# VHH binders against q9y6x5: the designs that were tried, part 39

Target 1, 379 residues: q9y6x5
Amino acid sequence: LPPKLLLVSFDGFRADYLKNYEFPHLQNFIKEGVLVEHVKNVFITKTFPNHYSIVTGLYEESHGIVANSMYDAVTKKHFSDSNDKDPFWWNEAVPIWVTNQLQENRSSAAAMWPGTDVPIHDTISSYFMNYNSSVSFEERLNNITMWLNNSNPPVTFATLYWEEPDASGHKYGPEDKENMSRVLKKIDDLIGDLVQRLKMLGLWENLNVIITSDHGMTQCSQDRLINLDSCIDHSYYTLIDLSPVAAILPKINRTEVYNKLKNCSPHMNVYLKEDIPNRFYYQHNDRIQPIILVADEGWTIVLNESSQKLGDHGYDNSLPSMHPFLAAHGPAFHKGYKHSTINIVDIYPMMCHILGLKPHPNNGTFGHTKCLLVDQWCI

## First folded at step 1 (VHH)

Design d9 (framework vhh_8h5u_2)
Fold by ESMFold2-Fast, scan of step 1:
Structure d9 (fold): chain B 379 residues (1-379), chain A 121 residues (1-121)
Amino acid sequence: as target 1 above (379 residues)
Amino acid sequence: EVQVVESGGGLVQPGGSLRLSCAASGSIFSGSINAMGWYRQAPGNQHERVAIITSGGSTNYPDSVKGRFTISRDNAKNTGYLQMNSLKSEDTAVYYCAKLYRGSWDTYDYWGQGTQVTVSS
């Protein structure tokens, strides 16, 4: 039987939550599997970019999903929630479900993972759900497990995306222990439901399951706002993305806009595109704007307004608060092994190995994940 | 830019009625799932959801107010309403309106500053 993999994302699941709250179901999953304590995500630490990095193994400048809101300087196209599923935005990379369908003549299934309801290089996930946040976790799980059991060609790669704890992290902030404990207990219960469903269907023993996330969450405050309107007038630029990484498209001379911004707040860094730190791997793409503003952790960039967010993400990817974790269970994985850290781009070549796929060129390093796998030599 | 402003709070006698209004301006997500909700917080209590209504008109209420409170919205005016009937002393709280966005991949909640509702004789 071909190897099978289910990749599950709980959006905004900060790694430190594992140490500060009790997760009996996740703990049992980890005890019989592997845990990577911190996953160093890509910059910017946002949902669309990091979810696409997980399934392509590429930095954002390479896969082209460089933010949740984008402008392409060459084609003059805008990316937003109103985008009519234009493949243009996703076509700079080949995600694993496309590779799975083309190399092995196998099927892929998707419940809401970013990009899975878009034809990419003329290939859409064999089974998918159009994105709809109102669809319950149980309905997503029902569809995924049905497709895993009842598909020809067989579904060998499946994805499942859930919006929590990100939504509550934004609303309450990660330091609200009362509200976050309730939310995280519910997520642990959903993990228990997932495991129980797979066991009842006879899938558990032969299915590789990865539970991960795209980023963490940090505490924000009304006392930590950067009012961009106090720095520069709207007539001088077009705003492509706001907070905590602002993407600035100048309407006047770039150097003049830069000079108005560079000393405006001690709590943000202002970069000309060519001066963005090399460690971010956030420079070589037409969708990265001529000037980028990067707020310090916990600071929110606003346009002469208050922010209702008590938590946010998008900050420097070196910050532990921005890091998710990875847990995995199944025939490919050791039992009871804990690993300190991997890069989020390393997940893709590991998944290709598990599925027997030849990876497309990528920024991941297979050696970083080999200690997780039973068929590998670990030094 | 999204702003949320409540109005209609005040003092009312037990058994009385009040209608709260919530005016929202601006929008971040076109074609996304959005909702308007009412929440309340009394001194010493956790805040609780009182009513929610989606852009499609679906509503939800906790048992404590079900049958007494009715939420409605005017999508053309981007305005939500909370009709509160048969008010009790335990309904005394600051009432907050929220505009909730469930976009393609991220969530955003925008809150008003609150309006005081006091139920006393």
Scores: ipSAE 0.000, ipTM 0.170, lowest interface PAE 15.6, mean pLDDT 88

Design e1 (framework vhh_7zox_3)
Fold by ESMFold2-Fast, scan of step 1:
Structure e1 (fold): chain B 379 residues (1-379), chain A 121 residues (1-121)
Amino acid sequence: as target 1 above (379 residues)
Amino acid sequence: DVQLVESGGGLVQPGGSLRLSCVASGFTFSSYAMGWVRQAPGKGLEWVSDISSGGSTGYADSVKGRFAISRDNAKNTLYLQMNRLKPEDTAVYYCAKGRYLTWSGSPYDYAGQGTQVTVSS
């Protein structure tokens, strides 16, 4: 079984960017590897939830990272900072780097992937960087490649996270072709740097590399705002998360709060927790609040304020605009194969197979990814 | 363990200027996007301006060309220079710490008592 895997995430890389812009370095990567055109992510389509789903194979209700801002009703703890290092938030699942270190005598390495700077079940990634957005892609790449080449026990699983194109997607919106073209060209250049570095260090031919993302991006507008203050007075509830999925903790009777919200905007769905659509798999966790508001694509929930973000994500996971892609290269993968769609939870059991690990119970289906792999019978 | 302490508010005539300061502690200031939000009497919170860890700035349309946000990472201090103030700028101004995204992709965490700005003739 191939001994090594590098998992790379470019935050907010919408799948259809591949069709609308040129990526010469990524296309060279795909030519000798595989491409999954759409990855159906988990709801809500946010950074922390989906990054943790990739490495656990679990829906958010099962792994416990249900939003980027959370409140736990049982312990009354707030996740007030995405860099919160309290293991409490992460302990409802076992991510692949922990399994890698515990099942086999192997090391894991991490450059900024969410959760890797936190001890989870008393186990932290063997090598890691504390999250810091100011650290360059080059420095992250230097550390990862040094750890892949110079570790005992050997690093067999490594992760690399980069904040773009998400930051620029929020600032400019995905429909700003001039600014997005510049940003996406820089990302393609970083992919070129990654491949060149791995070749230079003698890693390229024997390393499995996955390039993916957690979600896409949709265009927002000052003309598409939902003012929550016009629906309900702030004295009636505590706001746990705002947009595009609002998490409402009532200070009065839940039904009374629901009745004030349910008909406020034609561009927002209001759910009692029990009425959240089953297809979201977003119901069975104490961190999911009693009332959830889900804005329609491109609509922003605000508190009597303007929103300057021209792009956002978090919307319904059935929306193609919310979907990332997955590309992979290495000895485990076919060459020049294109696949239409997989679920983001399917990545975890595929990675476990590549590494020879026994997966923890998960929501992924190995059969969905088997056509990507050279050692599997594709039907 | 985040602490944000705002200062520099006060009473000013229309057309005047004020500079707000926010001293941050309890986190690595240089690593986070920072911003200013305000609440006018009887109104909800309004985002005013933000600055990423890399120095990219954003402004609400109501303040563009009049306000300037800046940061001094060596002093863990965020500033808002407010010029050509209008009665509509009357509000409590709060210093806000950004979340995971370097630029405005998530709601800001507000921490502090705020500083009152009153623009009155």
Scores: ipSAE 0.000, ipTM 0.179, lowest interface PAE 16.8, mean pLDDT 88

Design e10 (framework vhh_7zox_3)
Fold by ESMFold2-Fast, scan of step 1:
Structure e10 (fold): chain B 379 residues (1-379), chain A 121 residues (1-121)
Amino acid sequence: as target 1 above (379 residues)
Amino acid sequence: DVQLVESGGGLVQPGGSLRLSCVASGFTFSSYAMGWVRQAPGKGLEWVSDISSGGSTGYADSVKGRFAISRDNAKNTLYLQMNRLKPEDTAVYYCARHGYEFSTKYRFDYAGQGTQVTVSS
């Protein structure tokens, strides 16, 4: 029987939440599985880029989803939520569900994971749901478990995406203990429901389950705004992405735009594309704009003051507030093992190993995840 | 250039009604989820309501049953019908376009200048 894997993402689940709140169901899952306390995500620390890095093992400059809002200078195409179904944006990499379907004569199933409702290299997930935030976790879970139960060819890779705690993190901010406690308790209950459903259907014993997230969340404030309109007139540039990483396409000489922006705010770094720090791995792609503005943690770049929020992400990936965690359970994983840190790009080659797939060239290092796996020597 | 222009705010007595309008330009309005957020004096932004491109609606618990969001794609216009207004509804109301963080009801990438709603006796 081929190995099976369910990859679950709770969007915006900051690793530090595990220390500050009670998760009885998640702790029971971890007790009989593994925990990676911090996952160092890719820059920029946004939903689409990091979800695609998880399933490709690539930095954003290599997989091409470099932001949630993009402009491609070569083709003159714009990416937005309305354009996320254009295969053009996703075709610079091969996600694991495509590899799973093409290498091993197996099926993939998806409930809302970014990219799974898009044909990528002419291959769409065998079973999928078109993205709709109004669809309940229970309905997503029911579809995934139905597809995992008996499919032909068998579903061996399945994904499940949930929008919380990201939505509440933005609304309340991660420091709102009362509101975040309610949201995180609901998520823990959903994890309990997931485990119970898999046990009831006889899937639990043979299924590897990874629970992870794409990024964390940091506290924002109406007192920490950078008004871009006070720095430069709109006639000098086209804005491709705003906050906390602004992507600037100059309409005039690039150096002139850079000089107008460079000293605009003490809470924002301004980079010419070639000067973006190498540690970000955010330079070698036509969708990365000529000038990038990077706000300091907790600062919001605005065109006016009306778009203030209490929590945000997208900041420097060295910040612990931007890091998610990874927990896993199943026949491939040790029981009761705790690991400190992996890179988010390391998840892909680990998943390929579990599924018996040959990974496409990637930026992950399989050695970083070996200690999690029962079939590997950890020295 | 994305523009969102709100209108319809004003002073109203408790129990009264107001209808807010927002005219959008500079993007394909019908392709985006749209919403309303508000900011009371000295408070942070609060999500009020959203409506998907397909017409599915969501509401904050504080306004559910009293407010109704709607859109007219032919007119590039978003509406918020506010009924049974309370003093705690006093805020600047902002029309907002849902950002590329499609997962969040609060994350908006563009907002208008706002329209003041004051509920007092």
Scores: ipSAE 0.000, ipTM 0.227, lowest interface PAE 11.8, mean pLDDT 88

Design e11 (framework vhh_7zox_3)
Fold by ESMFold2-Fast, scan of step 1:
Structure e11 (fold): chain B 379 residues (1-379), chain A 121 residues (1-121)
Amino acid sequence: as target 1 above (379 residues)
Amino acid sequence: DVQLVESGGGLVQPGGSLRLSCVASGFTFSSYAMGWVRQAPGKGLEWVSDISSGGSTGYADSVKGRFAISRDNAKNTLYLQMNRLKPEDTAVYYCAKGIYDRSWTSGYDYAGQGTQVTVSS
């Protein structure tokens, strides 16, 4: 029987939530599996970019999903995080479900992981659900487990995406203990449901399950706003993305636009594309705009000085508040092992190893996840 | 061109009710989160309420339990039902267009001209 893997994402699940709230079901999962306390994600720390990095093992400049809103200077196409299903945006990389289907005639199944309802290199997930936020976790789980048990060729790679706690993190902010406690308890209950369903269907003992997330969340404030309108007139540039990383396409002289922005706020760094810090790995792609603005943690870039008490993400990937965690259970994983930190790009080569797939060239390092796996020696 | 046109403001006595409306044009209304922000005389802007593209709602503590936000995507219209109004609710109320973020907005990129609400005996 080929190895099987289910990859589950709870969007916006900040790593330190594990220390500040009770997760009885997740703790039971970890007790007989592994926990990575912090996953260092890629910059920018946004949903689409990081979900695609998990399944490709690539930095955003390499896989091409560089933001939730993008403009490609070569083709002059625009992307938004609505229902844009143009394969053009996704074709700069090969995600693991495509590799899984092409290497050994295996099937993949997907419940709403970003990119899985798009044909990428003319290959779409064998079983998939079109993105629809109104579909319950239970319905997504029912479809995934049905496909894992009733497929030929067999489903060996399955994904499941859930929008919380990200939606509530944005709405209430991560410091709202009352609202976040309610949301996080519900997520833990969903993890309990997941494990129970897998046990009931006879999948639990032979299935590898990874539970992770794409980023964390930080508290924003009405007192921490950066108004671009105070620095530069809209006639000088086209705004491709706004906050907390603004992507600026100058309509005239790049140097003049840069000079108007560089001293706008002490709480924002302004970069010409070639001056973006190398540690971000966010430079070598036509979808990265000529000027990038990066707000300090908890600061929001606005156009109309509207005040909002929201949480946000997208900030510097060195910030612990931006980091998710990774927990895993199954025949490939040790039991009761705790690891401190991996890079989010390391997940892809680990998953390829578990599935027996040859990875495409990637930015991950298999050695970083080696200690999690029973068939490997930890050095 | 994005346009947001507010209406429904006026003078009301304490304990009264008003319903604000905002008609949107120039963008696909159903795809965006929307909100209400207000500015009282001599004060800064205060967020009041928001509603996601999927209909999930949020409220400032000062208005929770008294105000209800809703939307009619077929009419490109945002509403704010204001009940049990207090003198402290006196402000210009602005309709605000959110930007993309699946089920919730990380910010607003446009506000309308505003509508005056005065709560006085």
Scores: ipSAE 0.000, ipTM 0.124, lowest interface PAE 21.1, mean pLDDT 88

Design e12 (framework vhh_7zox_3)
Fold by ESMFold2-Fast, scan of step 1:
Structure e12 (fold): chain B 379 residues (1-379), chain A 120 residues (1-120)
Amino acid sequence: as target 1 above (379 residues)
Amino acid sequence: DVQLVESGGGLVQPGGSLRLSCVASGFTFSSYAMGWVRQAPGKGLEWVSDISSGGSTGYADSVKGRFAISRDNAKNTLYLQMNRLKPEDTAVYYCAAPKYTWGSERYDYAGQGTQVTVSS
């Protein structure tokens, strides 16, 4: 039977949590597998963009999911998390589950992932759950393991998504050691449940499992707010996305809007689209607005209101606080190997290799992940 | 789908007490952090208190030592015991459940909340 892969995401799992808290179940997983200590994600460091980069190997400007809230200047369509099921937004790339289903008569299964409940290039995951935050980890685990064990054609690629520690990171902030310790212990227990379930069902020894995340988290404060209403009147622009990266669509001359914003706050960078730093790979897409505001780490852009978030993400992808980790176990992976850093776009070509799929053109470099794999020359 | 029904508000004198209740349905209550937010007349929403799935509690500085949040997972019910009430506690109180849309937290509110008035 073809190789099998389960891709697990714990949203908002900052890499340095591994050094500051105890994870007995995750440490046992890593001891018999591999650990990448830092994954450099794509800009902007938000959930939708980075989850789609993991499964496409593309920068946001190339796959088209450039934010959690978007406006397409060509078609005049608006995207928010409430209407994320329009295939238009997802069709600029081919995610791995689509490729998996179109090659070698294989099935895919999704206990949630951005895009898996949407037909992309007329192909939807063979088995999937519509996104619903109210569904327990246990129910997601029950469904995904049932599909991995009881499907024809066989499920060879499967996803499992969980909202923590992102939800608690936003609520308490990542520097709240008491609350974060409790949340992270619960996640470690869920990893233990996952491993135990796979062992009980006879899946563990022949299944490749990747545990990763889309971004980290940084501490915010009511003392670090940028009030956009103090800088510019709402009649001059349409706001497409707010914080910590604001997407501005001017209603008047672009240069006039830029001039009103450029000196607004010392804690925010203001870019005309063509001046966005090349290192972000965040310029060449109609969904990237004419003016982008980028808040400094820990600063929140608001509209004459307080922010309830004590933690946030979306900031510069060079910040270590924005980086997740990657751990993996299974027949494709070495045992007890530690690697320092990969790019989040490198995960896709690695997964394609493990599954025996031909990858679509992508921004990842297979060479960056070779040392993790038993069938590759490391050096 | 998610439903939250608040009750227990009313009119009290300064120094009085009230216990608010919120009955939740449509999700696995025991798996989620829950909280209370309030809106005073002419002001924005203010976070009051939260309680994790494991029972860890947090409080706004304005209510610390006076309010106690608790939960009954068997009854899918969230409580806020409010003691030593002050006129500045006058607000509509909303039960808050996290609505995570791909990691982004939003709070759902059922109906109009429950009105708490602390008069002179």
Scores: ipSAE 0.019, ipTM 0.349, lowest interface PAE 5.8, mean pLDDT 89

Design e13 (framework vhh_7zox_3)
Fold by ESMFold2-Fast, scan of step 1:
Structure e13 (fold): chain B 379 residues (1-379), chain A 120 residues (1-120)
Amino acid sequence: as target 1 above (379 residues)
Amino acid sequence: DVQLVESGGGLVQPGGSLRLSCVASGFTFSSYAMGWVRQAPGKGLEWVSDISSGGSTGYADSVKGRFAISRDNAKNTLYLQMNRLKPEDTAVYYCARDTYFGKSRYLDYAGQGTQVTVSS
């Protein structure tokens, strides 16, 4: 019997929400499973990059999804943060659903995970939904559970993506306890629905389920804006991405553009590409621009306009506010175990081990996750 | 069907030297940027060095001044000359085909690796 794995993401679920709000359904899930309290994500701490890192085990410079908005200097192609279905952007890595399908008698299923509606290396999940934010969690769950229960060849890897609490985190900010309490209670109820559905279908005891997220959220303010238009005229550069990491493509001399930016605000760091800190692993890709601006936590880069965002992410990945969590339950996992921290790139080799797949070379370290697993020694 | 075969690893004392080789087949070697990445025991992958099809080179700060990457297009072979080796250079070294100069680290076309151990 091949093992099965369902990977669930609640976008923008900051790790410390678990300590500041009540999650009865998630706590019941964790009681008989495992919890990793902090997952150190990859830089930049944005949705597309981190979701692709989870399923490839690679830093952004290696898998090629380096931002939600990108420009490739070699091919001159532009990527929007919508569902760009050009495989060019996604082909620098092999995600786990592709590897899973290359094995005999195995299928993958996907409900909205970034990249799953794109043929990557000429392979797409056997069952998938084209991205549409208007599709309910219930409909996504119904499709995934049907595919897990009834498919031939069997679906052994499935993904389920949900846009909250990220959308509400942006709108209200993570410090709005009243609104965030309401949003997070709804998410906990969805987790309850997921568990109940799996129990009803007889899947719960034999399915491995991972619940995680791509990043956290930090509080922003109209009092913490960096007006890029006060630093430099638009005629000197092309803007590829804005906030909180600005990607600058100079139209003239790079050094002149750098000199205009480098002392403009005490609340952002300005890097020539070769000077980007090594700890970010954000340097070696044609889609990383010649000059990168990194705003300090809670600061928003704007173009002579007020930001309506009260929360944001994309900041330094060493910040606890940027970290999600990971919870898991199933036959592969210990029961009632808490672990402090793993790297988000460690999830991929762990999932490959659970599914019996040989991982592609990756930036994850299997040793970091072995204490979560019943078939591993943890000393 | 791309193949990369590394060799030249081994046990060496601190301060010593090794030369790694990578023989490529299944593609037009001269048209691609090539690189070296390494994985230390219990750690993730680290980019070490790359070389473009035109011969431009890049190095990680940890190896700059000690390592030299080169290529022989007539022999479809990539080299890494490693000098003044340190215990922290201990790793499995992989030859990788880069998609673009100095940027892509798509490692689906990495070789099987060669073990370098720096110890007394």
Scores: ipSAE 0.000, ipTM 0.106, lowest interface PAE 22.0, mean pLDDT 87

Design e14 (framework vhh_7zox_3)
Fold by ESMFold2-Fast, scan of step 1:
Structure e14 (fold): chain B 379 residues (1-379), chain A 121 residues (1-121)
Amino acid sequence: as target 1 above (379 residues)
Amino acid sequence: DVQLVESGGGLVQPGGSLRLSCVASGFTFSSYAMGWVRQAPGKGLEWVSDISSGGSTGYADSVKGRFAISRDNAKNTLYLQMNRLKPEDTAVYYCAKVRGYSEWYTPMDVAGQGTQVTVSS
């Protein structure tokens, strides 16, 4: 009866991996569906911010998840992406699973998408798994498909999150062809398993499936480090987030801290909050700190130490290396259509349209995605 | 590089107490959740406890009411107060930096040698 949608994220899946590696299962999915070659994500290009932007259609300054590590100056609360389940951090927006449950007599299901194990506006996903990275993709898929088939009210919106290729991108760097080839082949096999499971259960022909990601990955090096300790003493500031976007809370006069940092490295931009470029949409939130440092692509900010990361993300969202892709298949989508670029905030109003939900006010533009959809006229 | 140095283990009788310490270096300690995991002889790693950057605590059902996790951000030190110890608590205890979704397959980063806790007469 009602339309159904499964939203799948492979964390850190850089768009140009599609051109440099073979994905037979993903290519078969795309051949009978749609591909958006680049998705322009929100700044900062990190996991929690971008996953919440996908499901709210909002820039980070509007939805309140402005980094993976945050400090709220008004309430004096600290946040890390490490199992803090305080609803305070998530309540500045209404994610699609909450809207799905409240507007219609429908259920939502979640396998580990960020925020789905937290009550938001007193509403938690109808079915969910508490975050545990040790749980296999197969177990996550088994739970999601069970809930899609065996729920009353029916599950109409489901999410599935997987940590790769991000974990391996950090460990090996995206330019390690041998290791990345192995990792990406395994992801393609998981996509094959997903499609086969949906076909076997009779779900494939009537389910809309979106496969996307939150960001890309760029190569880092121990030869490209910015040592903050060479420019400023730890007694002058509290560090809220480090790299590649450092969030600085001054313990002394803000101007004095800014002056110590502004010429620290030619490979880093230093911004007072009000001077952050408007194109980032990263100013109007109490969780954005008074001084923000933005490293150039491939540079790592450190505190008199080496870095173990060979790959990283969080950089300027205009960089193609930071962009994911979006592929989709199902009754709502055209077959064999390719589109060049959308904004990550455009995904939310598209998903609301597919599910027949009234979107909350958002920063997305439905017109950017209409050519993907069979029920829309595209010129 | 991330360095975690555990200490405070030893031999103790059932019903006894130990306080474990972990000194962290190579990262901004106050910005990360921290935890303790343990490995008993011939078994896998078991999560014991964690503490968020904001001070929220979690405990495995097997240790609830007996163990207390705490942190001192000024000293970059994590603690585990272990009370009413049982033979089943015998394990190597590791201090762990809790990672976000995006960094590695597990949310815990075990980088130290651990500290041995033996509960026996």
Scores: ipSAE 0.014, ipTM 0.310, lowest interface PAE 7.2, mean pLDDT 89

